# Ledger of designs, part 13: VH-VL binders against Probable Brix domain-containing ribosomal biogenesis protein

Target 1, 224 residues: Probable Brix domain-containing ribosomal biogenesis protein, of Pyrococcus abyssi (q9v200)
Amino acid sequence: MMLITTSHRPTRRTRSFGHDLERVFPNSLYMTRGKKTIQELLMEAYDRGYERLLIINVWKGNPLKMTFIKVHPDDWGYLGYLYLHGVKLQREMGFRGLNPIREDMPLVVTTAKRVGLDHLAFAQVFSELTTGKFVPRGDKSLLSIADKYNTDVLAVIERHPRGIVVNFYRLDVTKERAVGPLINVKIWIMEDGRRWDYKEAFGIKVKPRRKEGEAEEGARKDSH
Short names: E, the ipSAE of ESMFold2; O, the ipSAE of OpenDDE; V2, 0.75 times the mean of E and O plus 0.25 times the DockQ between their complexes.

## First folded at step 4 (VH-VL; framework fv_anetumab)

Design s42 (from a04 with heavy chain L99V D105T A106Y I109Y)
Fold by ESMFold2-Fast, scan of step 4:
Structure s42 (fold): chain C 224 residues (1-224), chain A 120 residues (1-120), chain B 111 residues (1-111)
Amino acid sequence: as target 1 above (224 residues)
Amino acid sequence: QVELVQSGAEVKKPGESLKISCKGSGYSFTDYWIGWVRQAPGKGLEWMGIIYPGDSDTRYSPSFQGQVTISADKSISTAYLQWSSLKASDTAMYYCARVSGELLTYFDYWGQGTLVTVSS
Amino acid sequence: DIALTQPASVSGSPGQSITISCTGTSSDVGGYDYVSWYQQHPGKAPKLMIYEVSNRPSGVSNRFSGSKSGNTASLTISGLQAEDEADYYCSSYTSSSTYVVFGGGTKLTVL
């Protein structure tokens, strides 16, 4: 699925978050950043057959930023960004020593049963960023969805008073509750111009990318 | 201070082999990629390829893949550019340069160049 | 490999300003902020003048400035001096398999 790393000089908590993501993104690898450049990471991801590069940035402790990059030998590019209120680590949710998922199974992305349009839009965006498979929830149980798509791992988009929450389920670990990490998203921005901000959450804000959006190229770059 | 010192000029005949060198000093040689850039007489700059001396990971321009071999010996902080069989069209100035930036796209320090002349 | 378009020559008088353009596509200059400019005097190695569109290395005069609009990057030299007479090359990161591409070069003549 993806190569996962951090910005330079990550906090211990940011490194733990990267390891947690390795345990819920199938066929993915967390790699210590060290002095590696973005180009070296892209080369490594391509050589390993990954479709995405994820860079986790520290933004004055929490909130964090997650930058998703499409990996391709001739057409790599920035896809989008998640700015976070914060995260809860798997260990903070009572889970330790989870094994990475090495099976060829999809990451299913769905929503809680009764969510708004913003959550449905983000579920689709999150599936695009991760290469996961978006599955509308409707009245289905998580177990029935997992069974239909032959997977043990689901990312569930849930409500939050001041944002959108992504919570991960590992049905091979427990069917009773999420294992984490829990990601609390306050802003998401896609390079195609789609964006969402919790402060303006009165509907989906989909706007065509403007020509002046070229000035925002600098904002897409990794920080430190 | 950062310095890249290249080997001296070469005069060769078509079909001969050649290996030219680029020695780095004043920085950690294994922490930076080294690039090779060609300049034919009276013409512009052409990117040939880059190497990371720490593990010899090498990337070539499609135009030079299979035409040359880039290598490095980290024990003596030296990168190499090698031809198994030279052609008259290989006549050019060859520069090595230290690669910098997050996308490895700019060359911040350059060697003085090695002139290679191939003629019968 | 050469993929970027530069004018073959440009000229100016001492004290004037000149601009050299570097035009590519959305896969290089237009898509990324990774454009560099190099100065080359006859018989000498190239010298980095600008990196990442508009940044100057230590020791490079502030008379040299870089910018970009759409698919075209520009190097502007203000207060032209005789020693500025040289060949200038742009280069860009590319998402294509060539990795890094150079422009064809521009000969600057100080009249």
Scores: ipSAE 0.006, ipTM 0.495, lowest interface PAE 13.7, mean pLDDT 85

Design s43 (at its last look DockQ between E and O 0.03; V2 from the best seeds 0.00; counts 0 for: pae E 7.5 > 2, placed apart)
Fold by OpenDDE, look of step 5:
Structure s43 (fold): chain C 224 residues (1-224), chain A 118 residues (1-118), chain B 111 residues (1-111)
Amino acid sequence: as target 1 above (224 residues)
Amino acid sequence: QVELVQSGAEVKKPGESLKISCKGSGYSFTDYWIGWVRQAPGKGLEWMGIIYPGDSDTRYSPSFQGQVTISADKSISTAYLQWSSLKASDTAMYYCARLSGELLFDYWGQGTLVTVSS
Amino acid sequence: DIALTQPASVSGSPGQSITISCTGTSSDVGGYDYVSWYQQHPGKAPKLMIYEVSNRPSGVSNRFSGSKSGNTASLTISGLQAEDEADYYCSSYTSSSTYVVFGGGTKLTVL
């Protein structure tokens, strides 16, 4: 499914998060970034038959950003970005040592019950980013959905007042609760222009990003 | 300096209507959510709801949905909490508080005591 | 119903350290780091003391600290002073329609 790596010099927590993702994305692999360039990573991902490259970016010792890249020899490109409030690791949720999924099964992406349009939109985006299969939740149980699509793993988009949460279920491990990791998303941006910001959605004033480009034009006029 | 000033204490009878106010100053009133919190005598804090004065988006706690109305007048930087028909059980201190961009109540009003007795 | 459970009361002597716990009954509460602590003196409005588990607002004494383990958040007050005698409430944001929940409060007595 995807090759997972990190930015350079990841923290232990970030590496753990990468491994957690390896455990919930079917047929995925976590790879140590080392000194590899993005191009080298893409080549490796392609050679290994992965469709996505995921790079976890670190800020102040924590996962901050998830970058999804399409792996294709003729059409490689950035797909989108998730900016994170934070993550909760599987071990922090009480699950340790889960085995990666090496069986052929889809990642089903669904939502909690009675979610809003933003959650549905994100579920679709997340499925696109991960090559998962979006399945509307309706009134169905997670088990029923899993059975229908012959999968043991589900990504569930959940409500949160501060962003959107992605949680993961491994039904082969437990049917009672999510195993994680829990990903709290504050912003997602797609390369096609689609985006979502929790501040905007919640009605919190977002200071306009100063266009970085306006500062450079003022300095050139005075030198004549 | 950010300040929330609430209206004075109220003494009412069951069945009466009431509207109390919370005026914000020292910040852009339309850019922050305002919440209402109830505290019954000798009891804990209860979140009632929040309003965004910029567009009057209002969200209620399930326990208070349909029991009260939260509103705001942005022209005078004032939020309101109102009852159509008070009950004795509505006797409490009511606080307004500003919800920050970090989703915490960083500034609080001084509280409005509402007493409902026959 | 999502609930935060606090001890009803805690006591300590001046100069001691005390800890107040806040335990979530649901994974929705324990799974997030959006725990805040408020101090309330008698007849006064609550004051924010800690947010996001361990962050201290400006003007709050460094004697106040917050932590979390599992589904339990903790407020620690070191070097206990008479002025610390108050009610303390934890709060959290949930993924449920309730959004905000308060603990039952803890009365801190300084002996």
Scores: ipSAE 0.021, ipTM 0.582, lowest interface PAE 5.4, mean pLDDT 89
Fold by ESMFold2, look of step 5:
Structure s43 (fold): chain C 224 residues (1-224), chain A 118 residues (1-118), chain B 111 residues (1-111)
Amino acid sequence: as target 1 above (224 residues)
Amino acid sequence: QVELVQSGAEVKKPGESLKISCKGSGYSFTDYWIGWVRQAPGKGLEWMGIIYPGDSDTRYSPSFQGQVTISADKSISTAYLQWSSLKASDTAMYYCARLSGELLFDYWGQGTLVTVSS
Amino acid sequence: DIALTQPASVSGSPGQSITISCTGTSSDVGGYDYVSWYQQHPGKAPKLMIYEVSNRPSGVSNRFSGSKSGNTASLTISGLQAEDEADYYCSSYTSSSTYVVFGGGTKLTVL
């Protein structure tokens, strides 16, 4: 499905996130960035038959941006971007040692039963970015959707007070809860002009941070 | 079977208040958005707004924001559309419709004709 | 004011195929697969005919089909029958603050 890598010199947390995505994007591969250029990554993705290249960028140790690129030797292009509040790793959700999916199955993208219209729009956007199959939820169970589309893997778009959450299920691992990773999206932008921003959607006022000597005001975290 | 039943036709004068209703049955009322659509005589359909009765999340089209109030009483499976002060231009047929998770109006009420004159 | 663009009228003879267009932007028809078509006979509430661009609800004749190319969705009615004479509206999800937008409507006349 996709080749997954990071910006240069990633942190351990960013590599863990990339590996977690490898375990929920069917037929996908996490590859160490090393010194590779974007052009080299695109050529390698094309040679291996991947349709997408995903790059995870960091800010202050956190995976804060996901860049999705269409793979083609002569007609490649940026498709869109997710800017993140943060992520929760599979191990932080209680799951370790999951195997990548090697069987031919789609990623299904759907929603929780109770979502807003912005969440439904993002579900379609996320399916386009990942080459997943968007299936509107309605009153259907996740199990019935998975059975109909012959998959064990669902990305479920969920409500959050100040964002949009993507949560992954591996029904071959457990039918009771998501395995992660959890992705908390604050902004998404498509190259065709579609976009969403949590501050605009929720009317949130955010005061500029002020420096006090060499220290930041307030608490700064997200080292998990 | 899913059914949306609206209150009867109304004849009002400008400046009067009005509250019309839409009762849903045959499905879990709190699990679906209900929308209101207006149709002026001889004109097309205009989306006014929607409500999710489960938590009362309500969204209005910009043309109708502040012009009407959409509400629901989930204990009696009923959605409402109300005006505090009617205008002659409010003369129209008003439909309620259920919005499915597939972002479509799959079931429609029979319509409530509101006439505001003189 | 922010209506999807439909032709005002279309006509056809019984047995023919006709197509009604619905043109929007990348923020609605072009950007999302949430295009629906509604049929409205005089004095009646609209009836859903097509959803998600091309799906038919149960009970809708297979003579009705939908498609999309770029920013334009199309409703095609094959084997035109007298009872198909009605007004037809498209609608779409929109990422604007209105969330749902309707087309201006198309009057179909069966000759």
Scores: ipSAE 0.031, ipTM 0.557, lowest interface PAE 7.5, mean pLDDT 86
Fold by ESMFold2-Fast, scan of step 4:
Formats: sequence, C-alpha cells, structure tokens
Structure s43 (fold): chain C 224 residues (1-224), chain A 118 residues (1-118), chain B 111 residues (1-111)
Amino acid sequence: as target 1 above (224 residues)
Amino acid sequence: QVELVQSGAEVKKPGESLKISCKGSGYSFTDYWIGWVRQAPGKGLEWMGIIYPGDSDTRYSPSFQGQVTISADKSISTAYLQWSSLKASDTAMYYCARLSGELLFDYWGQGTLVTVSS
Amino acid sequence: DIALTQPASVSGSPGQSITISCTGTSSDVGGYDYVSWYQQHPGKAPKLMIYEVSNRPSGVSNRFSGSKSGNTASLTISGLQAEDEADYYCSSYTSSSTYVVFGGGTKLTVL
C-alpha cells in the first residue's frame, strides 16, 4: 500500500503512530526518516512497489498533519493533507505488539451507520488518499463487509462532536471493538481543490485570538 | 412501506409565523436524515437544509441559514420547517424527503403548498 | 444561488435516445460519486431515477442510465416514450459547506 515516515526529528509518540498505521495499512512499511529527502523517499517507495508516500508531521510532540503523496516515476505529486485534532494510539486502546499485515488484501473504508454527509464525502476522500476500497455501509455489518471483500482490516469513518474520526478494526485480532489508532480529523485539503474545515462546517465561530508572542508591541484596536 | 406525510396547504399574510410538518412511517426515523426542498411556482428545486433526528444535527443551505428553522421530534417521528415572519417571496411548494446514506433522496412527501398574500 | 448547470430544455421523438448533461466543479460533481437524478411530472413530487452516478433504484426502467466524465454527469434515456416527458433534475453533494446542490432542471419534450 504505502511507505510511511515522519518529518525530521520525530518524537517517540509520533514514531508509535507511524508503527500503528503500518499495522492497519496492508502491505505497508514504516521507515525511519533520518536525513532522507522527499526525492529519496519517493525513489524508495517506488522501488518497493508502493503507490503512496505518507509523511506524518509533528507539532509540540504530537502528530499534527498527515501528507499523502502519489508515487510514480514520472508523475508523482502531492494528493492531500489531513490536519489532526489528535490521535489515540493502539497501546492506549489496550493493544500491544500487533503484527503488520503482509498479505495482499484491501483496506476497506466504510462509515458508521449513523453519519453525516461530510462523513460520506470524507470516506471517499480517505479511500483515494490511501488507495483503500470504499464500501457503502447501508445496513451491513462490518463482518459481512469484511467477508465479502476478503479482508481483515477496515477503516471506519465515525461521527465526533469536534470533527471526523477514523477508527481501525482488525477482525483477525478482535471482532468486538476497534484496535486503533483513532484519528481525529479537523481539516482535510486535497490538491484538486476539495476541502473541509470542522469550524466552517459546524458553524463554530470564535473571535480571532492572538498569542502574546504573535502581536506584541502596540495598542490593540477593535476586532474586525 | 416507507412513507412521508406532510401537513396541509397554508394561506398566510406577510409577517405571520408558520410551522409545517413531515411525518415518517415504515422505517427507523432516527436513522435517516430528513431534508427540506423548496420549489417556487414554475421554478426548479432548491435545497433548504437537512436534520438528523437521532441527535438533531442540522445543516442549512447558505441561502436559507437564518431564514427558517428546521427541527424534529423523534418521539412522534415528525420533522418541522418553521418561519418566524413570512414574506410574499416564501410562496412555494415545500417538500420533505428522506436522505439515505448514499446521498440520495429516496422517498418524498407529497408537498405542502404555502401561499403568502394579502 | 449555487446550482449545477443543465440545459433548460431538450427534445426527442418516440424511440430515439436523448442525453441531459449536469456540469459542476471538482467540489461537487467532479469530486464525489454522489450524483442523483430526479424526474418530476407536473403537480407531483420528484421521483428518484438514478443514484451514485449510475445506479438505478428497484422499479426504474433500464432505459434510464447515468454516467460521469470529469465535472459533467449525464442522464441518458433510450427508447424515448411519451410518459418520459417531464422535468429532470440532477443533484450532488458539495464540500464548500455540508449541503446538497441541485441543477437548474431540464424540461424534456417528446415530440
């Protein structure tokens, strides 16, 4: 599926997130960034037969952004970006030492049964970013979908008060609950112009607030 | 099996308030979105907004945000569209429709004609 | 008002095929596979004819088919019959805010 790495100098939490993703994206590899350039990573991904390069960017010790890049020798390019409110690691959901998926099986992307229109749109976007297979949920169970598409792994797009959640199921591990990681998306942007912003979509309006360091040295005027 | 039944036609004067209804039957009301669609005389379909009755998550078209209120009472499987102060330009046929998980309006109410005049 | 672009009218003779286009942007028709088509006879509520670009609900004639290329979705009616005379509307999800957008509608006349 994909080569996964981080921005330079990742924290241990960010590395853990990369390893978690390796365990739910079939036929994928987490690779230490070191001093590798984007060009070197693209060459490595292509040589290994991967269709995507995923870069996890860090801010203040936590994963903040996921950048998806199309891998191709003559037509590589940035596809899109997920900006995160946060993540919940597999170990924080009670799962340790899960094996990566090396079998050739699809990542099925679907939704929870009770979702909004923006969750349906994001399910399609997420399938495009990952090369997963989007399957409409309808009234089907996760097990019936997994059986039909001959897979053990599903990414399920779920509702959340502050955004869109991606939660991962590994039916070879447990049929009772998600294994994670849980990804809380607050903004997504595609290079083709499609975008979604939690604050705009849900009508959350807040007066602009500047950090002390951003606009010091002067009297403040009325807000615009 | 699945049916959406709307309230009867209304004749109102400008400035009056109005609340029309859409009652669902034959399915789990809290598991489907209900949308409202307006059609002015001789004009096309205009999406107004939708509500998810299970948690009252409501979305409005930019053209109708602040102009109408959409609500639902899940105990009686009924969705509502409400105006605080009607205008002559609100004269139209109003449809409710059920939205499936595939973004299709698969079942439609029969429509409620609202006429706003002297 | 945002609306998808449809021709105002189209006409055909019985037995022929006609096609109605629905053009949007990459943020609606071009970006998502959530395009639906509705048929409306005078004085009646719309009826779903096509969903998810090309799928037919149970009970809809296979004379009706849907497709999409880039930012344009198309509804094709083959073996045109008198009862096909109606207004046709396309619809799509749009990601600019969480809402639905309709096309302006096309009046089909069977000559």
Scores: ipSAE 0.426, ipTM 0.760, lowest interface PAE 3.2, mean pLDDT 86
ESMFold2 (binder alone), look of step 5: mean pLDDT 91; pTM 0.919

Design s45 (from a04 with heavy chain S100D G101Y D105G; at its last look DockQ between E and O 0.03; V2 from the best seeds 0.00; counts 0 for: pae O 5.5 > 2, placed apart)
Fold by ESMFold2-Fast, scan of step 4:
Order: C-alpha cells, then structure tokens, then sequence
Structure s45 (fold): chain C 224 residues (1-224), chain A 120 residues (1-120), chain B 111 residues (1-111)
C-alpha cells in the first residue's frame, strides 16, 4: 500500500502514530525519516512496490498534517493533505503490540450509518489518497462488508461536531470495537482543487489568514 | 408509510415573522438529514440548507445564511424554517426533503410544499 | 448562488430518446459521484429519478439512465412517453461552499 514516514525530528507520539498507521494500512511500512529527502523516499517506496508515500508533519509534539504523494518513477506528485485537530493512538484505545498486516488485502473505506454528504465525499477522497476501496455502508454490518471484500481492515468515516473522524477496525484482532488510530480531520485539500474546511461547512465565521504555513512551517523542510 | 408533512399555506406582510414546519413519520427522524429547498413562482429549485435532527448540526447555503433559521424538535419529529422579518422576495413554495445516506446524498422523500405569499 | 448548467428546454417525440446535460466544476459534478436527478410535474413536489450518477430507485422506469464524463452529468430518457413531460433538475454535492447545488432546470416537452 504505502511507505509511511514523518517530517524531520519527529516526537515519540508522532512516531507512535506512524507505527499505528502501519498496522492498519495493509502491506505498508513505517520508515524512520533520518536525513532522507523526498526523492530518496520516493525511490525507496517505488523499489518496494508501494503506490503512496505518506508524510506525517508535527506541530508542538502532535501530528498536525498528513501529506499523501503518488509514487511513480517518472510521474510522482503530491495528491492531497489532511489537516488534523488531533489523533487518538491505538495504545490510548487499549491496544498494544499489534502486528502489521502482511497479507495482500484491500483497505476498505466506508462510513458510519446515517452520515452526511461531507462524510461520503471524504470517504471517496480518503480512498483516493490511500488507494483504498470505497464501499457504501447502507444498512450493512462492518462484518458483512469485510467478508464480501475479503479483508480484515476497515477505515470508517464518522461524524464529529468539529470535523470528520477516521476510525480503524481490525477484525483479525477484535470484532467488537475499533482498534484505532482515531484521526480527527479539520481540513482536507486535494491538489486537483477539491477542498473542505469544517468551519466553512458549519458556517462558522473564519477570520482571514494570509498563509496557512505558520502552523506547518516544518513541512517546507521536507523538500530538502 | 414514510412521509414528510408540511404546514399549510401562509399569507404575510413584509416585516412579519414566520415559522413553517415539516413533520416526519414512518422512520427514525433523528437518523436522517432534513433539507429545505425554495422554488419561486415559475422558477427553479434553490438549495437553502440542511439539519441533522439528532444533534442539530446545520448547514446553510451562503445565499440564505443569516436570512433564515433552520431548527428541529426531535421530541415531535418536526423540522422548522423560520424568518424574523419577511420580504416580498420571500414569496415562494418551500419544500422539505429527507437526505437518504443509502442513496449517497439523494433526497428520496419530499414534503408536499408550503406556499408562502408575502405582499403588502 | 451558482447553479449547475442545464439547457432551459429540450423536446422530443413519443418513442424517441433525449439527453439532458448538467455541467459543473471539479468541486461538484466532476469531483464526486454524488449526482442525482429529479422530475417535477406541474404543481407537485420533485421525485427522485437517479442517484449516484447512474443508479435508479425502486419503481423508476429503466427508460431513465444517468452517466457522467468529466464535469458533465447526463440524464437520458429513452422511448419518450407523454407522462415524461416535466421539469428535470440535476443536483450535486459541492465541497466549495453551498454543500448542495441544483441545476437551473430543463423543461422537457413531448411533441
């Protein structure tokens, strides 16, 4: 699926988040950033057969931004960005020592029942970013969806008053509850021009900001 | 079986307040979004806004933000559209409609409409 | 308020096929598969005819079909019948600012 790494100088919490994602994105690898450039990471991802490179950027100790990059030897490119309110780690949900998924299986992306259009749109966007398979929920159980698509892992898009939540299920671990990580998305932006902002969606007055880069200044260092 | 029933026609003067209703029956009211759509006489459908009755999460079209208030009372399975001060330009048919998550963002059940006439 | 672009009118004879277009941007019709079509007869509420670009609800005739290419969605009605005479509206989710946007509507006349 994907190679996962961080911006330079990650915190322990950010590293834990990267490892959590490795455990819910099938056939994926968390790799220590070190001094590697974006070009070196793309070459490594291509050599390993991954379709995506995911970079987790940090601000004041917490994951703030997830950058998704299309992997190709000659036609790589930035796809989109998820800006986060925060995350809840697998250990904070009661799960430790989970193994990565090594079997060839899809990441199924679906929604909670009775969601709005924002959630349906984001489910499609999240499936594009991850190369996951979007499956409409309807009144189906998560177990029936997993069985139909021969997978143990689902990303479930859920409502939240101040954003959109992504929560992960691993049916090979537990059939009763989500294992996490839980990701609370406040803004998403695609390089093709599609975008969503929870404040705009909820009609909350947003004061103008000239640059979005103040909270994300660390992301500019990734291109070195 | 599943239906949305709207309040009756209204005749008002500019400056008056008005609150019209949309009552859902035959389904779990708090589990579906309810949208409001305006249609001026002889004109097309205009999106106004939507509410999720379970937690009163509301979204408005920018054209109607601040001009109307959308609310819901889940104890009586009823959604509302309200004006504090009507204008002659508010004369229109107003529809409520249920958004079905299984139909991926489509409005599957529509109310019969409430005609609002505002004239001096 | 920006509406999706539809022709104001289309016409056809009984038994013929007609197509109604609905053009938007990459932030609505082109960006998402959440396009629906509604039929409205005079004096009545709209009725859902197509959802998710090409799917039909139970009870809608298979003479109605939907498709999408780029930023344009299309509703095709085959084997035209007198009762098809109505106004047709497309609708899409939009991530830009309106949440939902409707087309301007198309009056279908069956000659």
Amino acid sequence: as target 1 above (224 residues)
Amino acid sequence: QVELVQSGAEVKKPGESLKISCKGSGYSFTDYWIGWVRQAPGKGLEWMGIIYPGDSDTRYSPSFQGQVTISADKSISTAYLQWSSLKASDTAMYYCARLDYELLGAFDIWGQGTLVTVSS
Amino acid sequence: DIALTQPASVSGSPGQSITISCTGTSSDVGGYDYVSWYQQHPGKAPKLMIYEVSNRPSGVSNRFSGSKSGNTASLTISGLQAEDEADYYCSSYTSSSTYVVFGGGTKLTVL
Scores: ipSAE 0.543, ipTM 0.790, lowest interface PAE 2.2, mean pLDDT 88
Fold by OpenDDE, look of step 5:
Structure s45 (fold): chain C 224 residues (1-224), chain A 120 residues (1-120), chain B 111 residues (1-111)
Amino acid sequence: as target 1 above (224 residues)
Amino acid sequence: QVELVQSGAEVKKPGESLKISCKGSGYSFTDYWIGWVRQAPGKGLEWMGIIYPGDSDTRYSPSFQGQVTISADKSISTAYLQWSSLKASDTAMYYCARLDYELLGAFDIWGQGTLVTVSS
Amino acid sequence: DIALTQPASVSGSPGQSITISCTGTSSDVGGYDYVSWYQQHPGKAPKLMIYEVSNRPSGVSNRFSGSKSGNTASLTISGLQAEDEADYYCSSYTSSSTYVVFGGGTKLTVL
């Protein structure tokens, strides 16, 4: 599915987050960034048969941004970015040592029940970014959806007071609750021009967007 | 220290005009919305409107649209609330408050309030 | 638009826990996630106690907590103290209309 790595010199927490993602994205691999360039990473991803390269950027010790890159021999390109309020790691959610998924199954992307249009839009975007399969939730249970699509893994888009949340379910681990990681998204930007900003959605003035890769001033350290 | 300081109490007659002020200090005044909140005697809080001093974008509560004017002078970090013609029903405490973006619409800093009394 | 309904009054004894509810009705999906709580003592300006449903600003006692279930937000005050006697207001921001709405307020009496 995707090769997952970080910016240079990641913190322990960021590495942990990368490993958590490895555990919820089917057939994905976390790779230590080291001194590798993006080009080298792309080549590695391609050689290994991954369709996506995910780079987790760090600010002040926390995951700040997720960059999704399309891995294609003829079309190397950025797909989109997630800017994060923060994350909650699997271990912080009470789950440790989960095994990566190495069986062939889709990542199903769905929503909580009764979510807004923004959540639906993001669910679609997230599915595109991850090569997941978007499935409208409707009134269906997560179990029902999982059964229908023969998967043990669901990404569920949920409401949150601060941005939009992605939570992950591993039904092979537990059917009772999400295992995480929990990703709190404040901004997403697609290369095709689609975007969402929680401030804009909130209807407040937004500061000019900083250049890509620059940390937003005032980003709260999520103590999670 | 971040603070909002409001102008003093006002005693007016019906029909008179009034402009009260709210001065911000200790922060970038142009980067935060300022809201006005009315509280009639013994009553609850009522949102009146907000202004972004950076560009003077102003939003009103439907109940106060056309009834008051909210403005700001960013050069002196001051927001204003004004009436062209006061009514007895305008008797209330008026608060200005800072709207923090990072707190998703919460008013984190409040002025001390300005009491406006309108009586014949 | 969101309308917020609070009980007019609540009471508790020192050391007890009390809860103030704030029930919203709105056609705006998601707008009610931006719930804040304010404390107001007589003759004083309101003070922000909770934002984003459950977050405390710096300097606010951990005795104050916020939660939400469905369309009802709740402020819980644990270990009730005499100083907690005040009016409490919930508020919400609606993204669609760019409105701030306050609840009717709740008078908390410490017995």
Scores: ipSAE 0.023, ipTM 0.577, lowest interface PAE 5.5, mean pLDDT 88
Fold by ESMFold2, look of step 5:
Structure s45 (fold): chain C 224 residues (1-224), chain A 120 residues (1-120), chain B 111 residues (1-111)
Amino acid sequence: as target 1 above (224 residues)
Amino acid sequence: QVELVQSGAEVKKPGESLKISCKGSGYSFTDYWIGWVRQAPGKGLEWMGIIYPGDSDTRYSPSFQGQVTISADKSISTAYLQWSSLKASDTAMYYCARLDYELLGAFDIWGQGTLVTVSS
Amino acid sequence: DIALTQPASVSGSPGQSITISCTGTSSDVGGYDYVSWYQQHPGKAPKLMIYEVSNRPSGVSNRFSGSKSGNTASLTISGLQAEDEADYYCSSYTSSSTYVVFGGGTKLTVL
């Protein structure tokens, strides 16, 4: 499905997150970034038949951004970005030693029941970013969806007080709960102009930005 | 039968407060979002905001943020739209509508509307 | 710029087909399959006619159909009847606002 790597100089937590994603994105591979350029990564992804390159960017030691890139030898392009509140690793959810998925099965992207419209919209967006299959949840159980689409792997978009959560199920491991990783998204942006920001969605007030070129105690991200 | 029944028409003066209601019946009220839609005389539909009565998660259109309050009392299956100080420009028909996620966020059931008239 | 654009009016004779357009951007109509259409007769509440671009809820005549191409959604009414005379609104989720946007509405006149 995808080649997964990091920005340069990842932390152990960031590597762990990349390996967790390798275990829930079917037919995907985590690759050490080392000194590879994006162009080298794209060539590697293309040679192996991946449709996507995923880069996990590090900020202050944490995996805080996911960048999705379309793989093509001459017409590659950035697709979109997830900015994260944080992640919860599979081991933090009680699961260790899960094997990558080598079978030819789809990633199904669906939602929890009783979500907002922005969660439905993100489920569609996430399926585009990952080449997953978006399946509206309705009143269907995860088991019935998995059976219908012949998969053991579901990404489930869930409500969260300050964001949108992606949580992964491996029904071959357990039918009772998610295995993770859990991804708490605060902002997502697509290159075609679609976007979502938790501050706008929840009506959170944002301090006005200071003048350009002047900073209070170093660089800060702009607010909007 | 699934229904949304709204409170009756209101005639008010500028500066007065008002709270109008939308009572759901025939379905699990806490399982669906309820939205409010304004229609000024001779004008189109405009979305004001939406609430999930199950946990009171509330979202407002930027045009209405801070101008109205949307709330719900799940014990009586009722959503509310409230003004602290009405303006003449608040004269409009107000609809509540149920958002059904089986229909991918479409408003499938509408109340009959509450006409609010604000004049001196 | 962020509102959905509909023609102000359209007209047709009984038995004809008409199409009402709803033009947005890649941030709404183009980017999502969450386009709905509503019919509103004078003095009455809107009624859902189409959801998810092209699906009809139970009880809506198959004379009503929906489609999308690029940033433009379309509602088509075939076999036009007198009772189809009403205002029609499109709606979409939009990334450029907090949730939902309506089109400006289209008055359909049956001649």
Scores: ipSAE 0.269, ipTM 0.712, lowest interface PAE 4.5, mean pLDDT 87
ESMFold2 (binder alone), look of step 5: mean pLDDT 90; pTM 0.929

